VHH binders against Ribonuclease 3 (rnc). Designs and how they scored, part 19

Target 1, 276 residues: Ribonuclease 3 (rnc), of Chlorobium luteolum (q3b6l3)
Amino acid sequence: MEPLWHKLSALPFFSSRPEKWEGSGAPPSLTAFIRSLFKGKALSLELYATALTHRSMVHDTTAPEITRSNQRLEFLGDSVLGLIISEYLYRRFPEGTEGELSSYRAKIVNGKSLAGFARNLDLGIHLIIGESADQQRIRTSTSTLADAFEALTGAIYLDRGLDAVREFIEEQIIDSPAFEAMVSTENNHKSRLIEHTQSHQLPPPVYTVLSEEGAEHEKTFTIEVSCNGRRLGRGTALRKKDAEQLAAEEAMGALERALTGDVAEDTPAPEETGRG
Below, E stands for the ipSAE of ESMFold2; O stands for the ipSAE of OpenDDE; V2 stands for 0.75 times the mean of E and O plus 0.25 times the DockQ between their complexes.

## First folded at step 7 (VHH; from u03 with F101W; framework vhh_8cml_1)

Design u05 (at its last look DockQ between E and O 0.03; V2 from the best seeds 0.00; counts 0 for: pae E 11.2 > 2, placed apart)
Fold by OpenDDE, look of step 7:
Structure u05 (fold): chain B 276 residues (1-276), chain A 121 residues (1-121)
Amino acid sequence: as target 1 above (276 residues)
Amino acid sequence: EVQLVESGGGLVQPGGSLRLSCAASGFTFSKYAMGWFRQAPGQEREFVALISWSGGRTKYSDSAKGRFTISRDNAKNTVYLQMNSLKPEDTGVYFCAADRWLKTYYEYDYWGQGTQVTVSS
């Protein structure tokens, strides 16, 4: 079973492919872009310009000395984004445990995800980048896009306040197809398994590491999940948590099959045709 | 004290229309997203519609989509639900709700007492 991460990475909006501006016209100016995002309510274009200014501009000899990069706004935006997403998750999942909420937040607020959201906004084409820098690389960079998204969030906060950020995040993150996938209970197989066991008055599932293989940087974990002494599933992944999820996924599949009566006929092990 | 007071409910024939109002007080109205929920007899409360702080964004349940329109007047601290082409299935108590966030699930920070809508021939 492909790790959840692989499934998420396969989502089109997480594709590193430079979104070709399919628009028949020149990309909108930065001003037009900002106006489009806020329906003309932007108070400080400078803040937004700063939010979209890559650090390469600071070292560009052709840039004005007063040029500031988006790093400070990124810093602020990270905090604001964290707050808003946490708040949303807290409210969205009243029965969610701290661990679950944190897990969801981590799925949403990370470089890859944020870069995906940035791509949806076409932030890459609006980035202000130093002339000496690799423009194309920077515009498509996951880290650059994530930083820009955070910085933009910070700029919105300073310009329009927290409610405006909520609106922005709701539109750009919450309403995104990616978000639904990230918070889908279907993807939290561990939680599902716990719920299932609880609902059936079974003891909680137990996860056991069966093996750790490979070098420290390339460790592969094999984890087994059991309930009431019965093995339900196994998973193997580079991360323990991922392996647990895979194990849980298999377990849920097995349980579901057991409930539906579709006993997967043990496909007989292919007879080793002993080539004699 | 925070108050949400719904009005405009009543008895209407199938295919008819109603306009619900919810008057808010006791909080900064413009800082809250507003939502409408409904509860039919013997059923769970369900999401109907929501509107963003400025009114710029709206969401609807599948059942409400195309028939219902949510709007708000921040100057009057009021949110509205225009309901057209009403069906018997729309019968229930309609609740106004306020929250700092846009959401279609679970409880909002503040709730009204509800107004009865009955669609019957």
Scores: ipSAE 0.000, ipTM 0.273, lowest interface PAE 10.9, mean pLDDT 81
Fold by ESMFold2, look of step 7:
Structure u05 (fold): chain B 276 residues (1-276), chain A 121 residues (1-121)
Amino acid sequence: as target 1 above (276 residues)
Amino acid sequence: EVQLVESGGGLVQPGGSLRLSCAASGFTFSKYAMGWFRQAPGQEREFVALISWSGGRTKYSDSAKGRFTISRDNAKNTVYLQMNSLKPEDTGVYFCAADRWLKTYYEYDYWGQGTQVTVSS
């Protein structure tokens, strides 16, 4: 028990039910919340209390002993979160360009998205905010919630290491309906096809450009996708990535027909001297 | 009206097996993560297992890992918990829970009424 944690635990903020509380029963104390993340194992509570300490506490005349807020943990957590999300995107979208991967990461690791994930954890009720500050405005602030999520990520990393924080991020962000919505529109069918091959321990889908037609700057790409040597789909579009999505869409349709009992002959992979 | 109805509990000898089921209605089941929790008298409700909306990711408590398997059938709106190698310490009321977010703590949006599991010699 750190001196800061004991003093923070005595404040009324830990026992109040927030307006946005959506869980069953009474909201947990900060101690109960931290225990729930790690199944009741003993932990360094000072890091987590610091992660939830808003900068307004540093200037609060009623708590002069509090000299640091979550800002340094936020700094660290931003890097840790970026690493984990970047690693996931790199492995999940092997055909993604650097620009595409950066775009996905930006959608996931931004203030609005992180605040949403923070709200799912009800982090707002656990924030430690200076008594003279506007409690309602700060607890619901997008920037405050996003900062707290990053700071919590940093605290988990320091207390439990990289594997633990990766599992936390997988649980809270990657394997969530919100994450699906963020990435599904641009890569839904490709992502589903990759998931299929991975769940069956098969090689990843292979996308082959069959043709490029049209004038410079108006070029059309026709792309075919194969899985485990079987041709499953074809798509045509002005961008390679769009053609790949259309090919993957057709492939998923073929796989769904096979799963419902429709029988289709296996199509061999293209021959080197295939039909011209 | 959201309903989660557990079944499959009962009395079993140590080392035995049980399969719990939770039938869901009143919401779009395929958009929700599902979890199993348990509670013995005088104890805090504890996490047992969870499964993502698609079934692609699962997590287990240390006590469940290697012995219990969570699964789901989105076509039947049902989540399952296969429990093998049961021990007396597994005795308790098992609750099914649903939430749009994948969580290991008890703050789920919807809960079932629970089914009793008793493991005794």
Scores: ipSAE 0.000, ipTM 0.257, lowest interface PAE 11.2, mean pLDDT 77
ESMFold2 (binder alone), look of step 7: mean pLDDT 85; pTM 0.864

## First folded at step 9 (VHH; framework vhh_7b2m_4)

Design x1 (from s28 with F29V K31S Y32N A33Y T52Y; at its last look DockQ between E and O 0.01; V2 from the best seeds 0.00; counts 0 for: pae E 12.4 > 2, placed apart)
Fold by OpenDDE, look of step 9:
Structure x1 (fold): chain B 276 residues (1-276), chain A 119 residues (1-119)
Amino acid sequence: as target 1 above (276 residues)
Amino acid sequence: EVQLVESGGGLVQAGGSLRLSCAASGFTVSSNYVGWYRQAPGKQRVVVASIYSGGSTKYPDSVKGRFTISRDNAKNTVYLQMNSLKPEDTAVYYCARELWSGRFYEDYWGQGTQVTVSS
């Protein structure tokens, strides 16, 4: 069984979706690109240009008139993207725990994933970068591409509203092959752990609540999972089910490491220097 | 002042080749987007090749595999190599720079060069 890590690394984030060439040919310019994003006319091309303006432009002596980069739009886009993805996950997984939904969101809304989506849109070639800056490095940078995707999302929100963002995200993220991989049943760590134990003719995993801390409405649960008397993992969350999933996740990680021979060297516990 | 001057157009037989040149001044081609466009009689101006500041290139399907855009940074010139020309390629060819300055959009065009492909 090829380690799950190889499957995640093989996520074809790089499948170049054929550029939606509208009938008039390849959108060669930034303007054409912006227009290609929507069936209709962009209301504000300036917003989209700003979304694709790298911070290096603000300090570029060749363009003193440029005082704004995509950072503000990135900030806004991050929030909007979070909302849209959360909403989708909430509806897609009606039986999903808070922890599971958060885990899915984290897999989707992170720098590496967003950069992948940005590459699918070829955002790198459309970035506005200062002349004095390292053009190639910036255009291919994971962080830069992720920021640009967020900023673009923010620009769409301001220009066309939330529904337009939903459509954009559906097309660029939800319909992507990468998305299905991110939300696959393999993320049910409890189920995975059960399957693992069964396949190895081991007894089923046992979950034990180690502690319940906090007020009734803000209880934190710490849960340990063990198999055949051996502790495999621990998780802490506001809900028992979430804590169980976290414990199972840790357990699966440990088991996978054990199979690959990468035994994390137990950093020796700091020797309690006995005060004499 | 930003200037673009196209050259290299002419009459060629179907299946032939032409190389167009766009000499740029007032800006650095290696740091800017430059595109080749064409306009046939009675038709809209359309892009046929793009080269971005990062050196990436793009082509529409109509010319893909036949046209190649390149640049000589030392000469500050952009080229369009056109192979396997067809009568449908007959048009005035333009080079253009598009510039976004965050708030402002500017485009600069050459005067164009005529390309005629005879059957």
Scores: ipSAE 0.229, ipTM 0.671, lowest interface PAE 1.9, mean pLDDT 82
Fold by ESMFold2, look of step 9:
Order: structure tokens, then C-alpha cells, then sequence
Structure x1 (fold): chain B 276 residues (1-276), chain A 119 residues (1-119)
């Protein structure tokens, strides 16, 4: 049975310059692209071709022999990526709570972020898309690019194992310019909140200790942050400064939700006990 | 039990060279990231070289071109070749298992090996 890659490489949109290509030289072939990802030689080129095959190819009558898209590799890659990022976060933040680690992972492993990393790889050019499909829309689609990045991750895992995926993720995500902002412990949410209130000419945030519970060596602080009379966030931790950062983090999350145009309501003030 | 044992330090004149060794046990250097760190008196420990499982290496600008990390998988040993040594390279040198370049597990650091570069 003829390998999928050989059949795909014969199609016009992979074997020649694109009609609208204005760069110097031809775009890299899929083989050249895959080789550029590793110092060593890829062992299963067909696996990578599948990772870059959009679902529109499954229904494309010009290539009826193509029966699989990248969807199963995306499924696998999602889990592998989550594992690798979770392992990294666990080790980097040994004092991080499960909630903090989950929050960082969500920022890194979401559609928008993954599409950004896919764009840094110029992954859209290498997608294998059905002839009758809207080529330009699909190649630039956030969901398409994110899915392809996950599928590529799955392909690397199957072809070269976990250490190769870790190296790939380090290069593409961990060492990227945007990564530090997503996970930096020096990214002080209190400072961000002050800058936000100052830029909007609002009073500075106020932090209030709501409770201190437990024995002296296990004392837990619950702190609330408010601005302009509105409660924005709350945090609980073993150290007062950590509780303040958690409160500020929640406050910044609520403000970011409001700024994206969601129909989110203001964070309500604490409800009085007993209702009177 | 993970252990890393550093050796090869000593006294050397400025401009000289030394080769440090890190004998690893409890894990395989070829399947992990390993780094060299140094700690000058009163300073915090900082990374000076890393080698990844795939063989890629990274260095901070302060030692790039002068230091070279390498490994011998058969001996489960990582090396640091230090050339053109300067007095500011004087420190205790440690090796450690890393997750990423300049990052490490909470593994035993050992006693390290002293490198002293005299003017």
C-alpha cells in the first residue's frame, strides 16, 4: 500500500510554490519542515503527515485514499501536552498549590495560546486541507492551528517518545517570549492591580484581613481586596502576603473578564451573615 | 537514590583550563537534563552549562565560548571543560539533574568541587 505522504506530496499545493507566494524561494516541503524540528531524522514521516491533515481531506474527492485526519493525534497530543506542562509546573513551583498549578496550565494549554505557538512555527502553511475547503480561512483559524499543534505533539510522542516532546515543548513554549508572563512568580498581581486602578484614575486597591484561623504554626489568613467600594477578590493562604497575591489574582481575573466584553457581573460584596 | 559526585577542581592560573567530572548514579544522564552550577562565596548558586537528553547544550553569556559541557553515556558521567579561566570563575562547582535549561529537581547537590583561579 502506497504511503500517504507520497500520495499527498504529489498534489499541486505541496509540490510547487503557492500562487500568492512572494517570499524568496519556495516554501519548505513537508519533509524539510519535519526535519527542521529535530536534529535527528524522523522515523515515521506518514505520522507527521497525518498530524497536519485537516478533517476536510477525509471528504475530499480528489484524494479518496485519505481516510484519517489529525483528530485522533490531537486527542493523544492533548493528553501528552498536559502531562509535560503539568510535570514542568510541578517541579518549577514546589510550593505551588494545586489551584495555582492548574491556573498556570490553563493559561498555557488553551486554544489561543496553542494557536500562537503554531503560528510561530508557521504551521498553517504545512496543513493538508481539502481542495473544496476554504484554504485561507482554515489555515489561519485559531481552532485549526491549535488542533494541529496538539496533533504534532502526539506525533512526536509516538515517533520519538516523551523526552523528544519535552525538548520540543521547551523550544516552542517554555523558551518563548510570552511564557514568562504566563508563569512568572515575579508577575506580581498586586502590582498589576495597582497599575490598572491608576490607569483608570481609580482609588488604589485596599486589602482587608477577613479572618485568621488555626494554631500559630498552621494559621490561615483570608484576605479580601476591594477597589472603589467593590469587592474584587479573596485569597486564603498560610502567609499574609501569599493570601494578598491570591486575592489580587482573582481580582485581575474578574477585571480581565469584564474587559473582554463578557456579560459577567461585578464581583458582589460579601453577603452579611444572618441576613438580619 | 540520586547522587551526583563532582571532581576535577583545583588551583589554576588565570587563562588556564580545567576539566570537571560529574559521576551520576540513580538515574541515566542520557535520559535526563544535567547542568553545572557554581556558587561563589556569599552568592547564590547559578547555572553555567546544561546538556539535554538529546545532546543540545546551553550556556549563559558569561561563559559562552569558554565552557563546554559534554557527557559519556557509557560512564554515566557529565563533564565541564573550562578554558580561558578568569578570577571571577572562582567558585564551588556543582552538578545537578535538571528539568529544563537552568532548572533542576530537588536532588542532592553534594559537596561540589572547588575551582580557584589566581591572578
Amino acid sequence: as target 1 above (276 residues)
Amino acid sequence: EVQLVESGGGLVQAGGSLRLSCAASGFTVSSNYVGWYRQAPGKQRVVVASIYSGGSTKYPDSVKGRFTISRDNAKNTVYLQMNSLKPEDTAVYYCARELWSGRFYEDYWGQGTQVTVSS
Scores: ipSAE 0.000, ipTM 0.230, lowest interface PAE 12.4, mean pLDDT 77
ESMFold2 (binder alone), look of step 9: mean pLDDT 82; pTM 0.828

Design x2 (from s28 with K31D S56R R97K; at its last look DockQ between E and O 0.18; V2 from the best seeds 0.00; counts 0 for: pae O 10.1 > 2, placed apart)
Fold by ESMFold2, look of step 9:
Structure x2 (fold): chain B 276 residues (1-276), chain A 119 residues (1-119)
Amino acid sequence: as target 1 above (276 residues)
Amino acid sequence: EVQLVESGGGLVQAGGSLRLSCAASGFTFSDYAVGWYRQAPGKQRVVVASITSGGRTKYPDSVKGRFTISRDNAKNTVYLQMNSLKPEDTAVYYCAKELWSGRFYEDYWGQGTQVTVSS
């Protein structure tokens, strides 16, 4: 049986010349895209083609020779990505609790986040999708994009090894603007509020759902946080957890204002960095 | 055993140039980021350049535009070209194996090479 890349390269999609597309805005070929990830180094194109092959290609009547999708690479890539991100978080936050590290990892390696990173690469336009499938829906699907990103990491791992994956993840995730927001302690207001109540020997915060509005896939939640019988803040979001963070954010702001009323609050010294 | 051997240091006038070399052995050099660090007397070691296995480079503002890191994977060697040297660049310079380019390092250091920049 011939390699998958040769089967894929014979398909009209792959064998189409770039000049079949009108204008200078035509997307680059899949081969050009893959080579751009590694500064033109020679790569096993079969692995990357598989990583970008959506499951709708399996049993597609126009390409019966394609028997594999990216699912096995996604499986491997999920583990590799988890390892790499866990290793980074462990070293970045040496004082972080297991719970904090797990929370950060979950924010980084979830479907929503991975789809965002996939969109930054324009991964959707390079997906190989069955001809009879709904192209637009699949190419923009969060789960499809996340799976492809994980499958791509699996392919890089198999083709180039672990350090190549680290470099890829560093460029695409760790160095991205979104990464710092995901791991910033400034964005974990629930944790700050709990610490505040504990340090002042107050009862723990209580979060109460005030309302749920909208259709099943468009529900919004309004949540209020209180402590010691006092309303401290309120938040509204599409997820209960996000609404709780917004409520906690408002609560921390109110508490912070109360502290500045008697004595000018000294700003902590700027965070020192030894990395240069 | 991981080994990193620095060379190329010396005395140079302000405004001058030096090229440092670091010969690596005991690990698959092409798989890792490598960095140059410096330690002035009484100070902590700080990164002055790093380069990934794929050739991506990073520099702190204090040396950006003056220092250039490069690697030759065939020779397992990393170089630091230092131009427009200033007296404040005086330090022992170390080469280190890195897991994450310019962010963290492991406890595998060379012996260092002294760079002294005179006024």
Scores: ipSAE 0.140, ipTM 0.619, lowest interface PAE 5.4, mean pLDDT 80
Fold by OpenDDE, look of step 9:
Structure x2 (fold): chain B 276 residues (1-276), chain A 119 residues (1-119)
Amino acid sequence: as target 1 above (276 residues)
Amino acid sequence: EVQLVESGGGLVQAGGSLRLSCAASGFTFSDYAVGWYRQAPGKQRVVVASITSGGRTKYPDSVKGRFTISRDNAKNTVYLQMNSLKPEDTAVYYCAKELWSGRFYEDYWGQGTQVTVSS
């Protein structure tokens, strides 16, 4: 069976000719794109071609030889991204709680964020999409772009290894302006709450453990935060520090809502119809 | 346990050369990127060279063209060849596992070796 890249090389998408993509023409050369990402030659162009192959190509009547899309690579790339970002956050924030690290990761590794990074790379123009499919919609789709970024990450991992992925992610995510916003100190809810109380000449917030439940190794802590005798928030987590952060987060949310006048109408508790 | 042991530091005149070595143990050396950092008195620790498991190297502009990092996976050793040394290069040099180029992490560091460049 001829390697997939041989079959794909016949497609205009893989043409070595730098055709000026004037919007209606063949996308820029995949090879040129991959070479632009890496100082060296890709070891396997097939992997990258697969990473950029949209599922619409599968069973496309114009390309019956294409039986694989980027879905498997997306799966792998998701895991690899999770690992790399987690590792970075763990190292970057040595005093960070599990909750904080998880929160940062969630802000970085989600469909919207990944699609943004994909757009910065212009991945949309490099996607291989079935002829019967809505080309423009697919190329601009948040989910499609996020999937492509994950798949590309997976392809880099298989082709060049974990260090290459680290370099890629450092360049595309960590060094991006958006990243600083995602990991900003604004996510330290405890600090924010302290600052808020100080700015309003209020006493410092007080954290109280309401309950400790579970076995010694799996304890769940529920913590309440109060200011000037008023309950502001509550959090539950496996660690006290995480629970405190959650409590503080809720408190800050409540305070912000109070400032904006959007008082969430307390939906009255459903009246227990007393069975008589 | 990860261990990194630096050696090769010393006193050298401006324009001179030194070669630092770092012996690594406690992990699969060939699977990890490693790097060299330095810390001058009163300053932050900064990266001076990194090398990936695949052999890709990175240098800041301050040492580019003068410093060369290399590795010997069979010996679990990373080297830093320093040429055309300047007084500004005076610092404690540290070997580290380098997961991210140009980033400082407090874990996986050696004890360091002093490099002093005299004018």
Scores: ipSAE 0.008, ipTM 0.249, lowest interface PAE 10.1, mean pLDDT 81
ESMFold2 (binder alone), look of step 9: mean pLDDT 81; pTM 0.823

Design x3 (from s28 with K31S A33R T52Y R97K; at its last look DockQ between E and O 0.18; V2 from the best seeds 0.00; counts 0 for: pae E 8.3 > 2, placed apart)
Fold by OpenDDE, look of step 9:
Structure x3 (fold): chain B 276 residues (1-276), chain A 119 residues (1-119)
Amino acid sequence: as target 1 above (276 residues)
Amino acid sequence: EVQLVESGGGLVQAGGSLRLSCAASGFTFSSYRVGWYRQAPGKQRVVVASIYSGGSTKYPDSVKGRFTISRDNAKNTVYLQMNSLKPEDTAVYYCAKELWSGRFYEDYWGQGTQVTVSS
């Protein structure tokens, strides 16, 4: 059986007729695109070609030799993507609850988000689509792009393993500006502070309630966070958890300033000229 | 038990070169990303190079073009070739088994090797 790749390469779609790519240069060939995704050599171009093959190709009378689409790879890729993102989130948020972690994962691993990442990679232009199908619609479809991204992830896993998937996801998702927005919650500061202290081989931060003020139904908590005996931050809120986050936020700000050398000159508190 | 043992550190003049080695044991070396980190006195430990299982490499801008990470899976060893060394490169250098380069506290570190670059 001739490898699927040879059959696909024979398809006129692989002959990059320069459709007027409004971009200054001819779209990269599928091979060039695949190679660009990895600094290394792909072991199986066929897997990647399959990952980019839309289901419309299976029913295309012009290409009867194509019997497989990216659906199986999509299935696998979904699981792999879930694992890798979960692993990252688990480490990123050491104080994150199961619910929080699941919420973050859901924000990242969904059709809309994945389609966004796929667009960043220009996956749409590289899709292999049946001639009888609506090319433009399919290439721009949220579901199609999400599926392709998952399938691509699955292909990477099979070709190069989990470590390569981590590399891919780190570049395409984690390092994206969109990712930080997705995981931005009020509880991020405590986790950040823990990570910071661990990375510096410091003891874990200690939170101390300095005061509880107000009626039982309107208590205000003031909390201080310290590390290695040094006070780093303070926060005040109606809930203890919120106060801790505020304390951690201040602490992180202070630590970041200390690293950047921008020591805010402690403006000396104005000497209360005690008029006697 | 996972073990990482760094070697090759020392004193070198500015503009000089050093090659660090890290011998790894206790895990399937070829299946994991490994990296080199450094920590200067009073500073945070930072990544200086990472190499994936597939051989892809990553460098921060501070060392890009000067440092080269490589691995020998048959020997379970990762190397860091450091060229054009600067006084700012003075630090304890650590080898690590890593999943996410420079983002999280790594599970396993060596004891480190001292690199001192004199002006």
Scores: ipSAE 0.335, ipTM 0.744, lowest interface PAE 1.4, mean pLDDT 83
Fold by ESMFold2, look of step 11:
Structure x3 (fold): chain B 276 residues (1-276), chain A 119 residues (1-119)
Amino acid sequence: as target 1 above (276 residues)
Amino acid sequence: EVQLVESGGGLVQAGGSLRLSCAASGFTFSSYRVGWYRQAPGKQRVVVASIYSGGSTKYPDSVKGRFTISRDNAKNTVYLQMNSLKPEDTAVYYCAKELWSGRFYEDYWGQGTQVTVSS
């Protein structure tokens, strides 16, 4: 018996899974929804029901047994989500500054993004909301949905541990089209090249300064990148960081040409410039 | 220090089966995800199965229903049961310690084990 779960199922605004469903597009029960997240494995249903319980249920006279909402789980889930996303970003952008990593994390785990992920899961229809509260407003509220997503993350952590959270976040956030758009730019070619070498178990790309030309306050840097001994790209810019991105961009172009050619052949290093 | 030793490959006719093994040492095996990868000649290495520390599994569509990954934490060993083999499964197979399934894995690779599927 799950005290919270079974009692919550009796509430008039909450649908429990009936023994038989007679619909033509029947809504899933809360139990079916929770089990769909984990492909049928058994879980602590009371914990997940709490994660979906809005604060309006606390002190609701129709359900005096409910004494906690999802707020504490949200608190925990915020930290767990931040940890998991931070670990992913750390590995994806090994040359990113702390400031850059923090900026990416903020874009991914902000309220609007999390509400979007919650909508993809249809969390709003599964929220447990007090009878006297404005059901429609709360179920569609950006902050309510974001809080529920974080609370669900906290519940997964408590029930099944950190690796299960990573699996959930991988499916719901990392692999989503929205995430790809948030972290992809043409100017992230260094990270694309690093991911290429990691996915193929190759040594990391090597960047070499070929030249520094011009007056000290107008100096330009020419940098070449090689992968596995192949010279794949060059870039010239006023800052080494920018020149590396340009070199990586050319390298990614060379790799793309090799993939679309008649045969998967190595691309020769870009034309080398002698010392000026 | 970390060692991953693959075995069980060989030549088999299409429709046949093989069971690969991966003996792991030098790390706390039960705490990590482990995956099987393959690399065909001239192709990139790709994941074909992952198993989480808790036992959940994940497969790409190309092998789903034909391949089964499993682990024996007491023996520090991961297995890949490969059924209904096709010529396109021909590759060198490797196991790897993972953090994120198919995305980020440790740089400890063994020699691999060759699987050749003939018509």
Scores: ipSAE 0.013, ipTM 0.447, lowest interface PAE 8.3, mean pLDDT 78
ESMFold2, look of step 9: ipSAE 0.012; ipTM 0.472
ESMFold2 (binder alone), look of step 9: mean pLDDT 80; pTM 0.805
ESMFold2 (binder alone), look of step 11: mean pLDDT 80; pTM 0.809
OpenDDE, look of step 11: ipSAE 0.167; ipTM 0.650

